# Designs tried in a protein design chat: miniprotein binders against q56y42. Part 4

Target 1, 350 residues: q56y42
Amino acid sequence: CSNNTSNITTFKPLKLPLFWPWQKVKMGPLSVSPMGFGTWAWGNQLLWGYQTSMDDQLQQAFELALENGINLFDTADSYGTGRLNGQSERLLGKFIKESQGLKGKQNEVVVATKFAAYPWRLTSGQFVNACRASLDRLQIDQLGIGQLHWSTASYAPLQELVLWDGLVQMYEKGLVRAVGVSNYGPQQLVKIHDYLKTRGVPLCSAQVQFSLLSMGKEQLEIKSICDELGIRLISYSPLGLGMLTGKYSSSKLPTGPRSLLFRQILPGLEPLLLALSEIAKKRGKTMPQVAINWCICKGTVPIPGIKSVRHVEDNLGALGWKLTNDEQLQLEYAAKESPKSMIQNIFQTR

## First folded at step 13 (miniprotein)

Design i1
Fold by ESMFold2, fold request of step 14:
Structure i1 (fold): chain B 350 residues (1-350), chain A 98 residues (1-98)
Amino acid sequence: as target 1 above (350 residues)
Amino acid sequence: SPEEVLQKLDELFKEIQEALKRGDLEAVRELLLRLWELVYRILEEAREKGNPEAIELIERFFEIFLRLVEAFEYGDMEAFKLLLDELKELAQEIKRAL
């Protein structure tokens, strides 16, 4: 336990659940930590400025997460730009293999990857081969979760059925312990759930943008369907591209190419940013920790990005405590006052 | 008709650029999906006619399109504009290969 749990003069009575990493949550047949980490930035030269000189820092950040009980890591076969295609999976696989803490226990890490719905993936066998290629880059024999990265229903409904069959075959061949989807809207989520259920394949997760900046009508409908059908929602971008961190405001915009986006959203966030700041101060936490804790309170598993040891240290502080119901309501009411929200992935269906 | 599809492609690029100039990011999101829907129909026709040059160009188009979508979601509008220009050039190559 932490010093706070062992020091009687600073100890507060425990209110369960407290979201400790050892208090795993169900995700289909899997048990995962209440928070995971996303690896989108690993290999992204174009948008993040990834350089291979950063690999040691990323490995240290991975080890810190692992040492603190995180067992869920999310990646994708499309992560990595240009000549670094697939680099995110390669780095994650390397870090798992080289970890002394996992020696002989690599199966305890739940690797979730995503297979892009590329227009050239036209047969279920091609989709299964995408999974085999991911396993090869990761240097593991089985995924925790194989995810279809987005629905093709809006433009290629026949392809989508082939990709669904590919997920079934991945499971039946033992390549994945469970399957998931990403960027599925409410109607399509119900359809794939029914498709997989009749075939005995566990749909364990639905991954969408979900945060205090992305909790509109459609996202709440997706969450409601997940709760009803026993699907775990994985929250991506839980910090709203950094707008929920307190680093920026309408009077302190980021310099550079993201200024246009932030200028459109940040002015309406003052009530939410003040609520986050007030709660963070009251609890002795950071604003990112409060925003991530809120996602966990809603029954989702957030996957903030993993870029540095410092960021992982801060994000781990989202665990081990719980916002009160009043604090959750305060944040949600403040979020409702904001006139603009995050824009959803273009492939998210109705 | 094929000519109407190609004309719609040119108009979609113009609409995307106009929506971005106005700062209407939700319109940009909707137009990006329409752009891929249209290009996907061109891909289907190229497959039916057995046109491997067009197929290869459209697959390259999607690789860049996926990065364009990522730049849009990340909010990097300079990367977005550069990738959009590259897609416009590829669209002209696709038209020539049809």
Scores: ipSAE 0.877, ipTM 0.945, lowest interface PAE 0.7, mean pLDDT 90
Fold by OpenDDE base, fold request of step 14:
Structure i1 (fold): chain B 350 residues (1-350), chain A 98 residues (1-98)
Amino acid sequence: as target 1 above (350 residues)
Amino acid sequence: SPEEVLQKLDELFKEIQEALKRGDLEAVRELLLRLWELVYRILEEAREKGNPEAIELIERFFEIFLRLVEAFEYGDMEAFKLLLDELKELAQEIKRAL
């Protein structure tokens, strides 16, 4: 009697994707996940307390994002403090290269980096060299998106034209698949779009602070222009530095260095925090997941920070569902009742 | 005059510190942009005059200034104050090199 031990192939239950391929967002020539991740904390020792002992945990968090179909990662050449300058790009490049999940599909990852408008970047050639230095740190031949980190229009309009020509040259040289901007207001966004269009370079993205704490007249106008011009809005700080998480309230103010900012904003956020909590409870979701999902429903690509496996797991829960129009309006109404909004970037143009 | 620019630099640092004491973060934001614009003009003048020592100090000022902006955006007012004090000291070194 030959005991045929039937190899029960344990079908690992096919984890259903959090989103379908047709739910990917067009960003110029690129197709990206409905959400990306930002890497600002990577190498930030001063404000985030980064240590190299965290790299394994950051790698696990990155792999978890990839396994769930995230393919947009935002970084900058200025990320990382002091001796750790460029550490965010170095870590991202290392993790992409070492990824077993990618199985040779490293080119499916859209790296979006931001090039600082440093006062010493006076020529288009120097700005192209900044792109090459980012490629070297990332250990890749081509960027997904090369972004100008801020406009110099208010203080150095001649430098801005040189930096715009630098973006053109990056694209023409094939160093980037697309170009984008960050911290551009409505008027300056139209100007750079027209400048790039006349040179055959598509402006694919505009990155601004956009959340339930940053949805004022200007942010809505930027969104309207993006929708008209076929530019994808990338939403940074979708959680309002954690004010939209429910961790803090007017009755539960943070202690320590961030207490001043939070004490000015939280005492007017009760209606918004209540609306987030009620919708989160009704949907069986977290408040962060609702706040991120709102950004997606508004047609933006939010880029929450990638800080740990737990934060990635929570943020991934913002995918695979949508707020109703009524739930969106309820959140937007409650957000408008808030007397204070987030402070904008110092370089945010008009 | 160069002296008027240097006086405006000290005035801006004072105004930022006063706005912080009042908790007026929007005034701090506006004053930070004015400080950036002022130091950018000082850098242009130092380049025109061919002053490499002043240029190096001013480039270091901008590197620290970007960390100041990150601290402000993150809302870490302790880090912000420390970086502002460092920038104020470096501004005195720039003044001596001009």
Scores: ipSAE 0.865, ipTM 0.942, lowest interface PAE 0.7, mean pLDDT 93
Fold by OpenDDE base, fold request of step 14:
Structure i1 (fold): chain B 350 residues (1-350), chain A 98 residues (1-98)
Amino acid sequence: as target 1 above (350 residues)
Amino acid sequence: SPEEVLQKLDELFKEIQEALKRGDLEAVRELLLRLWELVYRILEEAREKGNPEAIELIERFFEIFLRLVEAFEYGDMEAFKLLLDELKELAQEIKRAL
């Protein structure tokens, strides 16, 4: 019996600490790193080309994030395609359990999962059972944050009330340390906050698309409401599908599947790409690091995707420094000159 | 009428395909939400009538539809078209089960 102890090569930390302990961000009762990582790609064979042969590389990328003080990991019960449904939670649970750095400290990791509002989740009990199924896949006793993945208010307002009561019951049963939502607009965010508050359940987070490509009137209003209500905004897609990386331009359009979307946004994005490039050069940083740092400076917690060691290394470079107010205003001005923003989620409410 | 709902389903698929040909991604987004809402009502009616075959097909439709949404958000328009064609075929199976 050859014990193939796969030597998980401990990556040398880039510069510890990347952020001071006092720079941890409050998210209701929780204290999280200024940046988290999203795991949407994990198990996505159709769009990302996930294969199980990548698991060792994903584990190395996860360990590098932990070693550099990241303690927030976002997932969902719907992540993973076809037979790989729930694979993101399974991999995250495996990596937390196998982590040498976490020996006796697994509870320092804040797992934030999102429960899909599937049309067959008709009772609060079924939604609580979805939370239990996530805990089983994650191999943990308690979630950091249980999130409703989208609102059903537009098409099934009665189901939404049942799902909200499901969040209350998850909290009361101690299955989650806090509750959150995703894809909620300003009006619906206030309604769920008030519903939960009257039941003694704190709404700790709202997850929306927020970036230099997604900072319109609605996103700024959501941010303002979050600040007023003590809700932490989690920013997904902080890099705008890679448009904020400088890899693509109007003269360097991507070929293949993404060509349509990118042809619509890139031709008006030159001022923003220039501002990102100039600030990046001045700071000795990459354009992705500047774009992520902007989200942090705006008081959000960005969750870039954890796809490889190299992407984790680059994204970690967004920490330990801050853009000046003038640099933030320069980026925001250049972003407003863009005639088109990112398309929002189809379930994003008002 | 049930027939009007089924006709409206075919119209929505046609309108989505036309919006894609125009490159009007915001129109596609709005039409996708309308398609979800319409199929949700069909599911409610199938539950009220006690049609387990239609319910199973519609639940499968929603699983594929969530992958369509992911393809749209990820900007993979080739995957989006393939999933839309699969949903259009499944919609015809749902119509036969109702």
Scores: ipSAE 0.863, ipTM 0.942, lowest interface PAE 0.7, mean pLDDT 92
Fold by ESMFold2, look of step 13:
Structure i1 (fold): chain B 350 residues (1-350), chain A 98 residues (1-98)
Amino acid sequence: as target 1 above (350 residues)
Amino acid sequence: SPEEVLQKLDELFKEIQEALKRGDLEAVRELLLRLWELVYRILEEAREKGNPEAIELIERFFEIFLRLVEAFEYGDMEAFKLLLDELKELAQEIKRAL
């Protein structure tokens, strides 16, 4: 079904991976596409202006991703604002159920969701009930990955122990195929890995903000720990809120409410934006495609958001090719020169 | 003491507003965590004393706080400021319910 790029010659040279969607990567007991999609915007009236009139385009974008081999979709029980609390999970479940391409194969989609550490989730049983509520909204019998949305270690260390036991119970009850964490720093990541290992529960993923704008010492330490322990890093915000797209620059700032943030960060990004642009032109790609491909080259699974068919089409162009080592070093060098980095989630621990 | 904690709460809101005014986003991040740490301690006290009105108000506080954090991370400073004002008003209600 694909044009094999390997040489057909008198000798058999080493094959280079090209990140085709069918070249799945390991995530614990799961096999996932080298890129997934995040559904954060689905139901977000506050920041995206979600309206139900958008659902048909979201569904078309979901189907396009499936048709091109994407099987990982990330959501959370807190996605959706106001009256639309949980709407992201409801929409994803609806699209999975209604998909003709998945007819009889709905279990081939790897659904990753996240459980918020709401202050009313005080017992492991309540955390298990949160998982059951997510399954109900999704209209599926089992999650691919159940994730802690953040650690409570900084403010409620006793709740942290409850959350960890909740993940164990979710796995033991068959509600999830594997477990993951989000926004865990290096020390806490090692601790939960050791805990889950003694309980026989596969910690398959650690989800953090990771991009050419979020690759500081702590994020690289998390990546190193993931590599050592066999945990797959899921990169959220791989495009830095759009700063890595080339749409904006220090002389072309957005006019909306995000303009204040962009004014503080973009002026220092010119070397990185130029490196992205140069490589994009050389490879016949877009700057978002280069930035996402870089995340994949680092061994992470990026989950850019999906808001439209056009965005999915562009992001799919990050697949099927690989930055050279020299191109990766060029981008990393330029990123190191940037004076500003993205802020981390407030709950990210040490 | 409860009085000391409530005074600290008022000071944190002022510090957050000042840090945002000067564009110190990392300071805002640190102060937001301290704000929730403080409110979480108030929640624990409310649970120990059996104060369901305070518990309900603090749970509403966290719902708004989570949206505030989301607005901050997304960079929507207009939404951030609006939600911060709502949290300040709710903090006064929490103080009254204690």
Scores: ipSAE 0.863, ipTM 0.938, lowest interface PAE 0.7, mean pLDDT 89

Design i1
Fold by OpenDDE base, look of step 13:
Structure i1 (fold): chain B 350 residues (1-350), chain A 98 residues (1-98)
Amino acid sequence: as target 1 above (350 residues)
Amino acid sequence: SPEEVLQKLDELFKEIQEALKRGDLEAVRELLLRLWELVYRILEEAREKGNPEAIELIERFFEIFLRLVEAFEYGDMEAFKLLLDELKELAQEIKRAL
């Protein structure tokens, strides 16, 4: 009896990207995914408990993002604690270089880094050197977007002009494809836009805290200015540090170091959490996916943090669909009923 | 006067601690910006006087201060308190170098 073991060639189904197709968005001269990923946790030992043993997991999360068409990755030269300063850029550079999916397509990845306005960066040349140091850590010849991490206008207006000239020089030298800013308020955003425009440098992005927990008068004004000036708003903290996830409530407060902030905001979020839950249930989506999708529907590019493959999969579920105008208005109404919003960055200008 | 600047530094640290005790995070945010601005002026004066020891200590202060800001934004009040205590100690070293 000849046992013909039929080699069932298990046709590995071509893993079509789970959420393809989605529409890319413009960010100046760049075409980016409607969502990017932030890398703030990478190298942060103090707040996230980063360990080098997590690098393989972060690499897998990065590859999964790429496989699903994500091409925008946000970092900063200040990310990484102590001896791990710049670790986020080092890891991102390693992962881009080692990526099998990027073989011959490394230029399709848009790296957006933020250069800290350190008090010792007093010359445009020193700020250009910060860009070169980021390129060295990233192991790439050109950045997608060079960002000023915050404005110095409130305390060092002369330094700010030097840093703006540094952005011009980065662009003119071809070290960056585009320039952006972070933590700029509406007045200062107009000023830098006009400064760059007169020098032939397009301001492509403004990165601010923008979410259902951060949609006040100022954020809406920044968004309006961005739309008028052709600037793409990048929304950081789209999940409000996890308050928009439904993991926590007034009856299920987090314990430990974050409990103070959460106790101040969560009790007033019940209408918003209910609206998120109802829409999520109706759409067959998660609350985080609805909260991220809202940021996209508002014409921003959200940058949720990468921490694991599971977080990438969950966040990718925010793509390939849109909230209706009525669902957006329902969420915005419920968000306005919240007595407290998120605290802004200390450097957020007017 | 240099003495008035140093007194204002101690006052800001005290005000931040009292705002934290009250749970007034917006007051903490405003006071952190004032602390940054004050130490920035101290750095400018140290540069004008050519005090390399004070400059090095103040540059270290700003590096730790950015970690304090990250802790504040992340809402980790334990890390925030530890970093604030480290900044207070470093502020006393800066005062001795000025």
Scores: ipSAE 0.856, ipTM 0.938, lowest interface PAE 0.7, mean pLDDT 92
Fold by ESMFold2, look of step 16:
Structure i1 (fold): chain B 350 residues (1-350), chain A 98 residues (1-98)
Amino acid sequence: as target 1 above (350 residues)
Amino acid sequence: SPEEVLQKLDELFKEIQEALKRGDLEAVRELLLRLWELVYRILEEAREKGNPEAIELIERFFEIFLRLVEAFEYGDMEAFKLLLDELKELAQEIKRAL
């Protein structure tokens, strides 16, 4: 319990703060906090250096999120490297089961997971089995959201209908409360929406990279389609791999294997980083809090990564207030004048 | 033909390495998808002809490929280069099994 989190209330006042986590937003049949957390790093030895000695700190971070009204947690069956395959799901399930604050209320947590289009998953029944395996790793009876991790349309278009029927079966069998997709472009998003609608299965969410570094024409088109069709956009990588944090600049690069990438991209971000810094200073916030708040202002549900108690404390500060329209336009203008942007997932379709 | 597939695989790996060397990340993204698309076509043919050795190797290829994509997206170029080398070695094993 940190004194630094005292500005977030545990009771509902007569006038609720903007983006109040206990005032949920709609995601199909679900009610979710206006921000969630992603668990990509949980079990990733290769890129994050995960060790099991970190589990207590991750559990504390999870509990802090719950205590502050967050109920959406995103994972995937592919999260975890090597022998830790599936570890992200196992850890999330463990933390839900062990939580004292959730005694008798475990179903209030909305677990979103994703099923990879592995080349050995050839039938809709195999996707149903993947969903059952995820439920087993999570130690729960039903997912909040079952998501296709990516579309096969770009390399195996005939297999994609198998994946779509897999979602239909998961929903019809009651394994998931809702279905969603990840890394679907504008055309494919409309197609799966129509396919599922004719089968009585509402598409509740679309998860794509969406941020001040990922708001190009295609990403804005996806957002527009989501708004029109009643699909909730889940924003992943809302901080652009840390480039929107203000920790680094072209003259203060990170140490290690990512420094060359940052050296190439950060100088192109100067207008955006300046706008973020100016607004953060004026509002008494951090640059990550401004970047995440912007995603929420656009009507998306961002899912920043959950790695430490400190990261969760900072990210929670994105809640309880709202950028003005002028501040949003300032950020968007600066983003459009910055020539560098994040590269989209290789499987993202048209 | 197997000879044409072998040539295309070698060319794609070379193109990926060259695009990375010049810092053209959009080209790398496009070439990675083309690489998987080509390998997926090989997988389909291996299934049709009943070649279980090639099928197993291609499934292992994808396990490494997915980690390569994650390293690329995360910006870890040391991990990317190591995983790309592992894929090149596995591609040679796939060629031999065809």
Scores: ipSAE 0.873, ipTM 0.944, lowest interface PAE 0.7, mean pLDDT 89
Fold by ESMFold2, fold request of step 14:
Structure i1 (fold): chain B 350 residues (1-350), chain A 98 residues (1-98)
Amino acid sequence: as target 1 above (350 residues)
Amino acid sequence: SPEEVLQKLDELFKEIQEALKRGDLEAVRELLLRLWELVYRILEEAREKGNPEAIELIERFFEIFLRLVEAFEYGDMEAFKLLLDELKELAQEIKRAL
């Protein structure tokens, strides 16, 4: 087809959707796109250099994701630095409200937010109030998923039971359509699942670092438990902070403050980077698209970051196809040959 | 005792800095949880004694600590060191308010 619109050189509207409705996945009572987007950078002045002048670009990126069938967006009440605390939620709410494609359909977007286990959240009522504050910043009446951001079991087990009751109350009061957890290890995940089940509240999601660089024994055990119990694993950092993009190697380290981390992990990653490159070339895809597609093929929902239209466009290319079983095994074998993996969140339990 | 807790706090900051110098990021991760746990116990004692000045400083400490955790997970060691220094200064303020 000819294109009469000037200034459009890379994206051409397609006749068919990137993925079919039956390719959406179940997350408790919700039907979500096979990939979502994370908004951690929205409002982060320190690590990303966020300025309000970036809001139009972020809004365009959000709209591109919606136009291509993405309905899951992950945020948190702690996202945003300094005076911009909560800014990620405010921006997401603004973009949902202003979207012309969502007019009258705002609740088809699944907003997943996380409530920090701050040491001053000591009653279930305080935790419910954190949820109400998130709803206020988002300017919506109900969340898709309300998540406890991390377990307090390692240092304050009595606080954790109170926070679990808070999740129950959020659900019973209709403030969330479903509940989830983030940064839970395998033993604690089973415990909260059993606790919520006896109270009639299904645990719909568990969000952990999961990728070809974060698939050790503990992460695979979490995945297995999720599969067994009907919990959807949400994969954060699916690209290993960019290490799985092919941009860097042991001979092409990043300049700047992240070089120490990359120097620790990139040695020995060459078999995995080679396998990603070979499969990407064979499939006519990029290495990031292969890495994200792997997460999807494992039955998880990856949530790469959303910072720019270009990044969203690239990540959308992970949809609409599947790695073969042999390709998945090739990647997993290459990943196991790496001597290093990503460092886990400090709060992840056993 | 209160003096033992304050000494442990100073020792944890030193251990974190030393682990960073040698590039032992797994040790840093473990030490950060210990630091969080220790300050959590200091907060519990401040609440029990009814010390609102210390409580306010400790709550600010935890807010900055989450920024420190984010910098660590993102791999920005310059931001990490800056925030760690800020937390060390707050720790001295907390000691004075106890």
Scores: ipSAE 0.854, ipTM 0.939, lowest interface PAE 0.8, mean pLDDT 89
Fold by OpenDDE base, look of step 16:
Structure i1 (fold): chain B 350 residues (1-350), chain A 98 residues (1-98)
Amino acid sequence: as target 1 above (350 residues)
Amino acid sequence: SPEEVLQKLDELFKEIQEALKRGDLEAVRELLLRLWELVYRILEEAREKGNPEAIELIERFFEIFLRLVEAFEYGDMEAFKLLLDELKELAQEIKRAL
């Protein structure tokens, strides 16, 4: 009796695209997915517990993002701890090169790296060399977006001018397709925009902490300036370190390392967590998906972190739908009732 | 004076530890920026004087300080405390090299 095991070719259902090509977001000369992914965890041994044994899992998570039309990946030259310095860029470069889905389309990936304003980067030439070192780690000839990681205006205004000239030079040399900044406040954002404009360099992006936990007067002013100047806001920490996930509440405080921060913010967050939960339930979505979708609806590009295939799948569920204006206003009202917001970066300028 | 700068360095580390004990994370944020600014000035002075040992120690201080900032932003207060202790030790080495 020959058991003919019929190979049932499991037709992988054609995954409908989560967004159409015309729903891509303009970012200067670039066209990016409505959401990107951040790679801060990649090579971070101290805070994330990164090990090289995780590289295959990170590669699978990257491929899944690409398969679903994600083409924006944020990194930095400072990412990776100790001996693993620059590991995030090395991994991203490896994954782009090895990607089966990208064969002949590597240039469709927009790599956005951030160059640290290290105190030893004293010349525009040294800052251009930082860009070259990132290109070498990424194994690519041109970056999508070269970003200044923070402003030095508060402590080293002369260094800041040198770093701005470094951004001009890397653009003029064709090392980057566009330039951006991170951790710039409203006043400093206008200054760099005007400086770059006089030199024929378009400022394409501003990366700030922007979420339902980081939507204060300053963040709204940055967003307004970005809209006026044609700058795309990139929103980092769209989940507020996980406070917007519904895993924690004032009655369910985390134990361990994050307990202090979460004890400061979770008390009085109940209206926002309730609004997120109600909308999530009504939409058949998760609270994280609603929080990310809100960032998209506000006209920002959120960059949640990649840590696993599951995190990519969960975050991809924020695409293919939109919150109504009323749902956005409900979330924003509930967020304003929260007595505390996220702490800003130490280098966040005015 | 160089002595006044070094005294301010010890005061800032003390104030950061006191702010942490109170759970005043906004005060910690402001004090971290002041610490960065102070050590940046120490680095400028060490460069002007041509002190390569102090420069190397201060550059290492800034590398660890960026990890401290990451720990603060990530909300990992255990990693933050460990890195702050390491920065305090390194600050004493910088003081000896100046």
Scores: ipSAE 0.859, ipTM 0.940, lowest interface PAE 0.7, mean pLDDT 92

